# Ledger of designs, part 47: VHH binders against Salicylate/benzoate carboxyl methyltransferase (BSMT1)

Target 1, 379 residues: Salicylate/benzoate carboxyl methyltransferase (BSMT1), of Arabidopsis thaliana (Mouse-ear cress) (q6xmi3)
Amino acid sequence: MDPRFINTIPSLRYDDDKCDDEYAFVKALCMSGGDGANSYSANSRLQKKVLSMAKPVLVRNTEEMMMNLDFPTYIKVAELGCSSGQNSFLAIFEIINTINVLCQHVNKNSPEIDCCLNDLPENDFNTTFKFVPFFNKELMITNKSSCFVYGAPGSFYSRLFSRNSLHLIHSSYALHWLSKVPEKLENNKGNLYITSSSPQSAYKAYLNQFQKDFTMFLRLRSEEIVSNGRMVLTFIGRNTLNDPLYRDCCHFWTLLSNSLRDLVFEGLVSESKLDAFNMPFYDPNVQELKEVIQKEGSFEINELESHGFDLGHYYEEDDFEAGRNEANGIRAVSEPMLIAHFGEEIIDTLFDKYAYHVTQHANCRNKTTVSLVVSLTKK
Short names: E, the ipSAE of ESMFold2; O, the ipSAE of OpenDDE; V2, 0.75 times the mean of E and O plus 0.25 times the DockQ between their complexes.

## First folded at step 16 (VHH)

Design t1 (from m4 with D31Y; framework vhh_5c3l_4; at its last look DockQ between E and O 0.75; V2 from the best seeds 0.00; counts 0 for: pae E 2.8 > 2)
Fold by OpenDDE, look of step 16:
Structure t1 (fold): chain B 379 residues (1-379), chain A 125 residues (1-125)
Amino acid sequence: as target 1 above (379 residues)
Amino acid sequence: QVQLQESGGGLVQPGGSLRLSCAASGFTFDYYAMSWVRQAPGKGLEVVSAISGSGGSTYYADSVKGRFTISRDNAKNTLYLQMNSLKPEDTAVYYCAKGPEYRNRWYQLGEFDYRGPGTQVTVSS
């Protein structure tokens, strides 16, 4: 037996271990902590605006909840994906105010309110909790109701609360983050997210992961929320229905991809590292969102709204400043993951490039990115 | 199949200007770095300018800095080289060149896996 024919079947040892290591950066998913210039707290103006846009939906659902539950003496509210900073309290404040105003109008006593702030354990909760005294002072001025604030560290893709303990859930700009990078994601060469040049398989992979995650979310929350309880959820989404691969030229992940590609050109980042980096993110359209909710079946959709999304071109006359502001915003939400994968040394240069690209696309009028606001009632 | 076709070359007097264009097809244009390389009579191939796939980073040889501008239109799959203040020393065949895929390598400026047939630029009085 001629030893030459030992077809060393290269044991494609798919080092399954390498796959787990390949997306280790997902574990670093958190917003930039602290109160510095690059912090989420300092760069969350857009999120604040989005909260304002969703306020009418939140108010209506809060009122309806109170009425349907026959004005309970106790309410538990959860803010899921609260991140860090003052914005964590904006929705809660509106909820409490709404409840108080309603109770006054109907000559009912205001309930005691437990407020649970949820995020990943790695989140900077300390920065958030520092605002609790201020929050309480403001509430005392306007409201007769007692509010108690708690932390709930953990993934909202896991059980967070006891069964039938929650009355109202609010989540803004959190649920578009996936629990992991999609499986079987074929190499989006040079892109860290879906683009028009991406294979259809990439889209399907992301959609599937989103469906799994959001279904899980709904199931979990259905166990925790009382009958006739409500959820108000806000997503980053998209308006495109016909082409699932289409993202406008100003899409924030496209711009980030372009920036990274520049660094590859400059010899600061390896192409292999870039190819290995994919965002655990999905921006659903209205139909995709509805389908998941309907299929899961635990909730009824009350309202679903789509709002225009503008990351950069607000009020600043200076294109350069606008670019920097947008860069800072994206940095605040992505920097921890980027550092985990690419290292800290390239981050400043990367976001300089990002700012540059924003300025190059200042005239982009056809934005595909939208905010989706959905309100749900527990069956 | 990758195709590159240069245009815009010709005869120009010293101090004059030319704009070269390169039409690209057969690959995802915005993914790859592109470069202009030139070969003068009796000389070797030299990199004149390069640009990243996104266009956010550029490179220029010292000999052309301040005079030449590289740009690209990814929507049109076209690479450009604006050449101003041309000198007799700029006389050469100019080639549009496609950067290779660097799956496990660092990008080297001027490296290419494909180039066009070239366009002649002659600067003479």
Scores: ipSAE 0.831, ipTM 0.944, lowest interface PAE 0.5, mean pLDDT 89
Fold by ESMFold2, look of step 17:
Structure t1 (fold): chain B 379 residues (1-379), chain A 125 residues (1-125)
Amino acid sequence: as target 1 above (379 residues)
Amino acid sequence: QVQLQESGGGLVQPGGSLRLSCAASGFTFDYYAMSWVRQAPGKGLEVVSAISGSGGSTYYADSVKGRFTISRDNAKNTLYLQMNSLKPEDTAVYYCAKGPEYRNRWYQLGEFDYRGPGTQVTVSS
């Protein structure tokens, strides 16, 4: 048998070794949660800020879904890439509150609601499940209601739910993570993602991988969402249309690359280790999202919005605090991957350098991360 | 075309100070580490100091630690060397040098891709 086809295993046949290899990057990112100081505070504030930008779209689509489906007595909602802890419930709470308020205003009975929390199997679901009684107590106080909570372990680049079972899907800051590092990455040495010094081939490799992944995501969800069901998706994105190598929204990967190169300069990290490290990440622009959605064909676009966002300046904080906040946030999402690749010993030093560079960056220019919010209706 | 042009040298008494500048062009300045190297009369090249592309990491030869400060302004494509407490043994031609594509501790071996024509620093009474 030709070795080139050893990875072509039928969907009904499980290859345990191959599956572990395919999940390594995503698994590392999903296990950043928990009660660690770096992940707890920064992750919570970031998720709340991102939700506030998407909230008008989420509320409108929840209301329109309920009306267009003629107030069903049962609703199944999914949160894809839910992470762990209390933050898993942020969008779910808003969805349930919207449904209950709308039903009261139009004198309809509120539906029974199933909330499915999806992440990879290695996610700390147990920490999240321990908050379910607290979450339902808060729902009873604020909304005179409760919901049923379930885990749905698996990659959202695979089937997760039975056909035609979901009414509403929400995902926030998860779909920019690729299923794997792009193939054919060449001549991008010293950078962990696309930057101004990257060759055009690096941009094309990342775009191609994103197009494959997001197309697959849409196809899979189209089998699981009821007709006229909806999705609300939030991406880390970019606004640039004319320069594919200008990454105004991903300066944090550029600054992390600079910090790693500082450690190479000092002899603390080998250049070969840095050159072998690539982020499985893509920050699309509006046109790139629109093209994938339209080409895949299962969904109609309701809204597609671009919002400015500064990862380090959540409130009127000074530049030093903003730099530390961004560093803590990036550390929370990237540390497991960095430890797995570089070892734990350099991580504190790395993020000290990163925080310094972010602080210097804020002084020299006010860079804003871009969030793209898209809402879709299943045809 | 890589171009490096040093300035700011001159004659100074022992204990004095000088500030060297190096204008750089023809390459992506903030990607490359830079160094100052010097050549005293009748001697070989000595690496005085080096700085990473971002400016986040520096190196100093033992002979100049505490007296010299390397810095860079990536917005102006300029490298600097502040030299304080100068000694007669600091007398040399000082060269601005561009490091190779990034790698570990290249500056400790006196490596560089390109250097400028140099500026004379003379410390004498």
Scores: ipSAE 0.401, ipTM 0.813, lowest interface PAE 2.8, mean pLDDT 81
ESMFold2, look of step 16: ipSAE 0.352; ipTM 0.791
ESMFold2 (binder alone), look of step 16: mean pLDDT 87; pTM 0.890
ESMFold2 (binder alone), look of step 17: mean pLDDT 85; pTM 0.874
OpenDDE, look of step 17: ipSAE 0.802; ipTM 0.926

Design t2 (from m4 with D30Y D31E; framework vhh_5c3l_4; at its last read DockQ between E and O 0.93; V2 from the best seeds 0.80)
Fold by OpenDDE, fold request of step 19:
Structure t2 (fold): chain B 379 residues (1-379), chain A 125 residues (1-125)
Amino acid sequence: as target 1 above (379 residues)
Amino acid sequence: QVQLQESGGGLVQPGGSLRLSCAASGFTFYEYAMSWVRQAPGKGLEVVSAISGSGGSTYYADSVKGRFTISRDNAKNTLYLQMNSLKPEDTAVYYCAKGPEYRNRWYQLGEFDYRGPGTQVTVSS
């Protein structure tokens, strides 16, 4: 028996590395925790601005919901993708105030309100919950309503709530994050997102993933929301209709790509690592958003608005400060993911480069990025 | 087809200044790193300076640090080299060279894929 025929059964090396990387990547889709200088809590000025922008839509939908439901004695509200910090309560505060004012005007009793704050399990909920006493104190000053705050850890691309239990959902700047990096992203080397030099296949891959994810989201929420319940959702979107690959030179992912390329230039980041990194993100336009909603069919669109987008210019700040503000904002939302892939050592340098690039593009006038606010009614 | 054309060279006295320009065409300029290389009489090619595609990172040879500044205008597809405090040893033909889209420290190895015809810089009293 010739010993040479030991058929080395090819050890099915389960490419466990790719699955682990994808899983690690998904786990890293949380915002920077804590209350430090680079935390989401400390860098959430954008959230205030976005809420201010969406407030009229939120108020109208809250009022209409209350009227259509004949002023129920109990309301359950959910904030999806709440991140961390005091700003997680901003929308809830407005909702409660709106309800109280409306009830007073019609001489009705205010309902009891359950508020559910949702984010990924890896989110720093502790930082958020530390603000609950303060939140309650503020409510007591202005309102007669009892409000109870709960956490709902989990992906909003999964079931989070019992059937027909929710009345109102608010989500701001969360749903543009995809459940995963799109498949079949080929030839997008050196860029972490879509650019004018990207192949059409990259765009299609991202759009398909967005359609899948958002359809799933709508389906899931349709099971959880009562008839005539409402959703108010805010997306980072784009205003381009004709060229799906086009992004302005100041697009935040383009600037981040440029920053990473700078680090590659300096030998601090490997080419292979850069090539392997893509953002699980999509910025839909109005038409793409409408199509998904209409196709899914569970919700009616009440309002859809487009607004300007600015990450760095909140006040009369100089270009340098604006650059740093934007860098800090982008860092707060992307740092965990970047650390997971590139390591912690390059992060400070990376965002210094980012700030530099923002400053260099301070005169960028034709921005493609917009905020899309959509309000929906459950059929 | 990739085209690079240098200009701004000439005769200058020691301690003087020159500004070189390079007009680029035939490729997406802002996506590629660029460099200035020089060749002195009887010597090999030397990378003088390099700049990333976006301009956020730069490299300088030790011989020119503090005296030369590389920059680019991506809107104009133009590369620049400001040369101050020129010395006789800076006398050379200066070339604009196209680098890779992104590569680790390619300028240390002189890994450029295209070079212009060059412009003469002479520093002489």
Scores: ipSAE 0.885, ipTM 0.966, lowest interface PAE 0.5, mean pLDDT 90
Fold by ESMFold2, fold request of step 19:
Structure t2 (fold): chain B 379 residues (1-379), chain A 125 residues (1-125)
Amino acid sequence: as target 1 above (379 residues)
Amino acid sequence: QVQLQESGGGLVQPGGSLRLSCAASGFTFYEYAMSWVRQAPGKGLEVVSAISGSGGSTYYADSVKGRFTISRDNAKNTLYLQMNSLKPEDTAVYYCAKGPEYRNRWYQLGEFDYRGPGTQVTVSS
């Protein structure tokens, strides 16, 4: 048997042929604007990997929610921190597919589904809205259904939805962003975030801001989500329990700090600009998440899992490609803040330095980064 | 107590090569930029090359560009200077020097916090 003849996915069947006009819009869609020229493929791959790790939790909670609510005829779903383009629909597709498959299996009509996409007002929602007709066409083919898509611009540290209106909330790689840079960081200059040489007070400032922000998030969502509604949240996290300062030399904010120090060396970035820049970010551990959730009190924890993965290595790629993959991924999430603070001129050079540092730290590249997946039920 | 110890100097013919090493101790090596400076007979100090703490950025004086290569091994706390195509004008005492953590083009001002005792390089036939 020749492996070339194994066709199991309809989309794979078409990519090997000369493009005909029935698939021209897919190529145009992949090239359409608003996603950033160099970040679309890397951002998409990272989000797909993160979703794959969280998918069992998302599917289980979607199924249990439908059963516990006795198959409502209407479901409202929110994606918080949705980003732009087709990536905004990754988790939504899994949710809708799960609902439709479950309803078919138990002989129930599928509900009407509202999908609310949330990000900050500055997000490029237009790129995402352009995908809605094509997303619904795909849903008709695969699920014989469609959904209604709405934008909800605003901070998820504020109210976003009317009271008791949401059934299921998903958020991935968004809630580690803080509402603001923590106060009292004077003795951490030259570092964008916590590093092993940071004072204990820097850790405490970051933790305190995270506790405040996540408590507020939970309280606000508890007003908006129906009783027995669910949330599935994914964080960039850590497994370190005994040393709250431990971030190794390959931690992405440490590598970015070193790259900026290189640009200061070259005269491309001023010392004062570097010292004034801090990431509004926190990577919690399991216990820190559990404590906030339990203290706030509105939600019961269903699952709380820790998963490891390598940010740079996908599909048997070599070390050089892994370095560029990590650089592209970190650039995608940090570039707007970096441009706003340092200007656009230095960004290409900065991420060339970053990629170089990833490739030069072979020992650190064996470290697994951590994702924390938590699922919650509204009491 | 900061300590820098150079080695690898000696007598070479024009066109030859030498590799200088500098062992560092008494400070957190990877946090600090480093440089090589030299003093030719009867001349003042000249910055030959510099390298950032991470090793990601380098500087070379015009007189050595394309012939010398600075590098560092942060795991071994060691700074290196590979010198190729040596000329009689390269004859000097070469010093390993500790710079700041990060500062705009500090090496162009000839500044350093500390230097070692130096190693003699002589290029002569």
Scores: ipSAE 0.639, ipTM 0.902, lowest interface PAE 1.4, mean pLDDT 82
ESMFold2, look of step 16: ipSAE 0.370; ipTM 0.795
ESMFold2 (binder alone), look of step 16: mean pLDDT 85; pTM 0.875
OpenDDE, look of step 16: ipSAE 0.587; ipTM 0.845
ESMFold2, look of step 17: ipSAE 0.560; ipTM 0.873
ESMFold2 (binder alone), look of step 17: mean pLDDT 85; pTM 0.874
OpenDDE, look of step 17: ipSAE 0.744; ipTM 0.902
ESMFold2, look of step 18: ipSAE 0.527; ipTM 0.861
ESMFold2 (binder alone), look of step 18: mean pLDDT 86; pTM 0.884
OpenDDE, look of step 18: ipSAE 0.728; ipTM 0.901
ESMFold2, fold request of step 19: ipSAE 0.589, 0.492; ipTM 0.882, 0.844
ESMFold2 (binder alone), fold request of step 19: mean pLDDT 85, 84, 84; pTM 0.874, 0.869, 0.867
OpenDDE, fold request of step 19: ipSAE 0.881, 0.868; ipTM 0.966, 0.960
ESMFold2, last read: ipSAE 0.463, 0.627, 0.631; ipTM 0.828, 0.890, 0.888
ESMFold2 (binder alone), last read: mean pLDDT 84, 85, 84; pTM 0.872, 0.872, 0.867
OpenDDE, last read: ipSAE 0.884, 0.871, 0.644; ipTM 0.966, 0.962, 0.878

Design t3 (from q7 with T28E; framework vhh_5c3l_4; at its last look DockQ between E and O 0.37; V2 from the best seeds 0.00; counts 0 for: pae E 8.0 > 2)
Fold by ESMFold2, look of step 16:
Structure t3 (fold): chain B 379 residues (1-379), chain A 125 residues (1-125)
Amino acid sequence: as target 1 above (379 residues)
Amino acid sequence: QVQLQESGGGLVQPGGSLRLSCAASGFEFDEYAMSWVRQAPGKGLEVVSAISGSGGSTYYADSVKGRFTISRDNAKNTLYLQMNSLKPEDTAVYYCAKGPEYRNRWYQLGEFDYRGPGTQVTVSS
């Protein structure tokens, strides 16, 4: 029997899209929220749906790691880009549950597990840490186990952990953020990101920055992960076969750019401020990921999957409610950068404009986006 | 070469409605604010309404609020003015105007680089 089929045991399954009594800790996470009213509804649901999509890959790689390392008595895992939201505990729970169930199934003692939560030093780790005692209480009920939780503040474009200390790394919807705005964007003024009217040089600038950043990320992690340790990474990505018009019309950075131009029209934002603002973001395709991984050379690819991802039931809500919900989601991820650049006073007005633009661009209301899931083994 | 061509003017009774159109070419239409400016006989130019490049922000002169609606179709490079409940005071030549290059500054309402030849609107019994 191939070890990859162990994860089909029904008793280990849960439904990430539900907060029900079968998963008390999931219900608590769903009810508490992450960053307050502006972010809870849309971003929390998005991250849960992304985790559910990646779960089979995470479970399989966790099981294979344990088997290939011959059931070590100590495991150190890291969650990179954990934010102040509580969805990291869903990923951690799945990892721990997979290890414990596998160990019971093959009559091995479960290891001690360290879980390291990484984000920038400015992250509100305290909100997340306050949940740890509750999480461990639920682990004792469900798995007769507990784990040790640590913070690892810093950029994942720097060293975060001692050499040869990590067994498993998970990161979801974090690595599309670049270390900095790409250089050489002079020919893309007025656009927050790549559009169909952008010159090829702007696209190449973003790609070059992503290649540098992801190469650095892989090199740094390769020093920290044990041989035969694993990573499971989830990106916002793109399909290179997509219609360029679709990309331009429905990209959420384009709607934000249009909203900022409305504020220039109203005299609330200067054109020079708009022109100086660019998103440090890149949505790779599968070939671009594969090329960086192969060129850097420290990791073998186990899985590389591309999935269409639908964020909502837009037609079932009225246009105002749907537009506001999407605006709240984009606000949650972009507001700190917007405040730092434009100041706090324009933010409410900006997202009123964003919500309006969602209602006026029907083909942007029900956007299917692409997620890429890649799993890697350290050579 | 920037070109603006208004149409849809004419003679209408008080209380009637009229829809003006402006076909635009020779520039990236959706990147510029557009406006309707009118000139009544013996009067100066008055900004009637303006709309941002994306269509997300509008302005209306107090004399037309609630009666006129500006809109744009960026796919067709066309600006519109729906005029309802027309009054004799609305009699004027109506011009479609392209906003200026607002390079490194806020957009200033009422500024324009180019305007069309205009279309006559006459409201009389």
Scores: ipSAE 0.015, ipTM 0.586, lowest interface PAE 8.0, mean pLDDT 79
Fold by OpenDDE, look of step 16:
Parts: structure tokens; C-alpha cells; sequence
Structure t3 (fold): chain B 379 residues (1-379), chain A 125 residues (1-125)
């Protein structure tokens, strides 16, 4: 016996094993509702920035769509995964403005526009729809086009619209969410997502689920979009091609995993609960996206861009505030699932830990996380 | 093979300070909780302080609270113990100890799979 072995005191296992339904928390996938301090609407600055970044692609594709369709008098647009808040309208504004400007330049009448806002039924649509009056006022000032806003509750991994009814689809920071936790996800204990210490099987499981989901998405949308219709999609992705397991130390899920581990250390969270929690998420690289699109075959890729974005450190000189802001952002997108699995009592403490970890990694310069913008044309 | 090596011990007067270091190798350092344990002459092993793998959570024995600070640098695979306001009763061999897994809980103190050879800390006038 190695003299360096110290006496193992039997672990008082608090058997909080009531995890009855494995991955039941996936049903709670939605952004935090309302307009409070922890709401998605209040903590979606990054998403707004990403929309701005993708604007040129959106504008080009909108123009090309209009031209290719010979300036139709009616356009139906869908925002998939709209979440809650005013950001839901940003892309729509750009689309409408683009159409109006283009029509003016060519001396054509602007089309009537139907705008469908899609998200899961659990999404706080009420918060979003409260902005519709404001949206309409702004449109009246700037545009001659009539826009009508509708809700489309449902998973975008299901049929949402009638056949050949859509002209343009926009989705930003939604499609990296999977329909479920990957199957055969084994031996990824202590991590809620892929890390460098994860087995290769974990990566494969996630990739496989992503391929299935995104393929399904493309198939479904191909039925709903008219020929020469367009999609502009933005993903959280990764810029690593050689090591599929590599995530930088500042990866938001890594930080969250570390935070949960801290709570396990403190006895606030059970090991079993942590092990049972995996994110229904995947961050593809450019190649993986291309492969799925090409294999499915219903769409042509017009543009595919990769942009580096930092989730936490954009605005504040103070590391502490930066940490808190990042924590709030991640909280807004993950809290409902976390509550469903771990309970509400630990959430504040958890994100305090998260904020702490962000500050510890303030100097992390090599971020693997990127935004991928892809534009597609329906064949 | 797991290796732990303590350093920084020595003789110090009451009220003085020491900083202990522990160099770790042979395992994924950031995935394991680490602890400092000490053994005074004629006494059993006592957990002095513990820290989670990520460093976001710490534990201190009541006897050292406010005086000792545990920290870690995962990039350097090093564990630290800053000891301030040292007392004669702090005299002991101090060991760096590895928890069995990231799941090692501070309330399960005494659960270690490896420890270093130790470093002597003597507090005397």
C-alpha cells in the first residue's frame, strides 16, 4: 500500500437521487421571460450585436430574394426562435427597410408583409407582442409597407407553416439548441457539455444529434419555403477544426460546469444530479454546417461567414461588472432548464459562482466560440 | 503517476507568515479538489483547508479561519497555502493532499487518495 494513501472516510452520500425522468429539463428549454433584471429581454445585448453583425448578409439576401422573385406584392417572413423582447423585431426591421429601399430604387410598389414570430409554446410571447405597437409606429414613419405580426408557437423541428408559403426565414442564435439531449451520451460526468476531457463518444453523440436535428430543420423548411426563397441563419459555433473536443477555458458551458462542481464541493448539489445534466446544445464548425446542408440537398449555400464574439467582456472596464453581466446573459438562456433540474434555490448561488469564474478568466484571449452566419437559397 | 511535493515550510516566530506551495503532476489537476492537512506531534491528521477543482469554493478549519488562505493555479498545477499570524499550535508537518475526484466534498474531509511527503512548519519564539 502506497504510504501516501490517506484513510478514506466513508462519504455520507446524501441520496437525493429523485431524478425520475432523465432529461426532463429539456422540456423547459426557453429563455427567461419578462422584463426583469434576469430576463432575456434585459440581457440580450450580445444577441443584438450579433444581429448587427449579420445585417449585411441579411440585406443582400433580402435584395436578391426580391429580385429573383420578380418583386412580389406579398412577402411572408418568419423569425424562428424569436425569444422574448424587442430584439425579435430587429431583423424584421432590417428586412422591411431593405425591401422598401429596393422597391423605391426600382420604382415598384412595396409588398405587404406577414411576419411570423416563432418560438416554443413556453416562450414569453406576451413580452414580445407588447412591442408590436411601437414596431408599427416606427414602420409607419420609415416605410410605406404594411407589416402584420403573428405568433407561431412550436418547435422549429416540426412543421410550422403551410407548403410554399414562406419567402424569407431568419433565425439568430436559436438553431444551436438541439431538440433533445444526445443519445448514448456516456462518461461525460461532471461536465454538462463537451470539454477536452470528454470522451470522443460524447462529441460524436452531440454531432450526430446536431446532424439529425439540422437535417430535419432543412427538410421541414424546404417544404415551407418557395423556390428561390431565402434563409439567413446564425449559430453559435466554434473555430476549431482539428480537435473537436477542445473548448477554451472561458467557454460558457465550461464555466457553468465549474460553477456546478463548486456547488457539489459545497454539498449544495448532488453528484448524481450534475452527472444527469447535459445541455441540449451544439456549436458546429463551418465544415459540419456545410456537410449537413450539402447532404440534405434542398438548399444552396450563398454565404457562410464566421465572426468572433466575446460573450462577456464587451462593455465594462470593471472585471467584476463584466463577470456579472456575462453571468446574467448565460442565466437568461439557461435558468429555466437549470431550475427544472436542480431547483430554484441554488440558482443565485450558482450564478454568483459563474460570475466569479468569469473574472478569473478575464485574460482569456483565445476564444473558440464564434458566430456562424449562413445564407441559403431554396432550390 | 500522481506526484505531490510540498515546499515553503520552515521555522518562524509567533505572528509570522509562511507560504506553502505544492507542485502536482500525473493527473488532471483542475478536476480534483485539493487540501492541506497537518499533523502535529502526538496528534492525528487535521484538515486545515480545502479547495474545489475550479478554485471557486474553499473550506477552512475553525482554527485557521481568517489567518490562512488556500489558493490554486491550475495552469501551473500548483496549490498554495498562505499562513499569516502563525501560532505555536500551528506547528506541524503540513501535507498537500489530493481528493479522489472533482466530486470531493469539503464536508467529507479526510478523504484523500494521495498526499505529499510533507513540509515541516515550526512556530517558536
Amino acid sequence: as target 1 above (379 residues)
Amino acid sequence: QVQLQESGGGLVQPGGSLRLSCAASGFEFDEYAMSWVRQAPGKGLEVVSAISGSGGSTYYADSVKGRFTISRDNAKNTLYLQMNSLKPEDTAVYYCAKGPEYRNRWYQLGEFDYRGPGTQVTVSS
Scores: ipSAE 0.655, ipTM 0.878, lowest interface PAE 0.7, mean pLDDT 88
ESMFold2 (binder alone), look of step 16: mean pLDDT 85; pTM 0.874

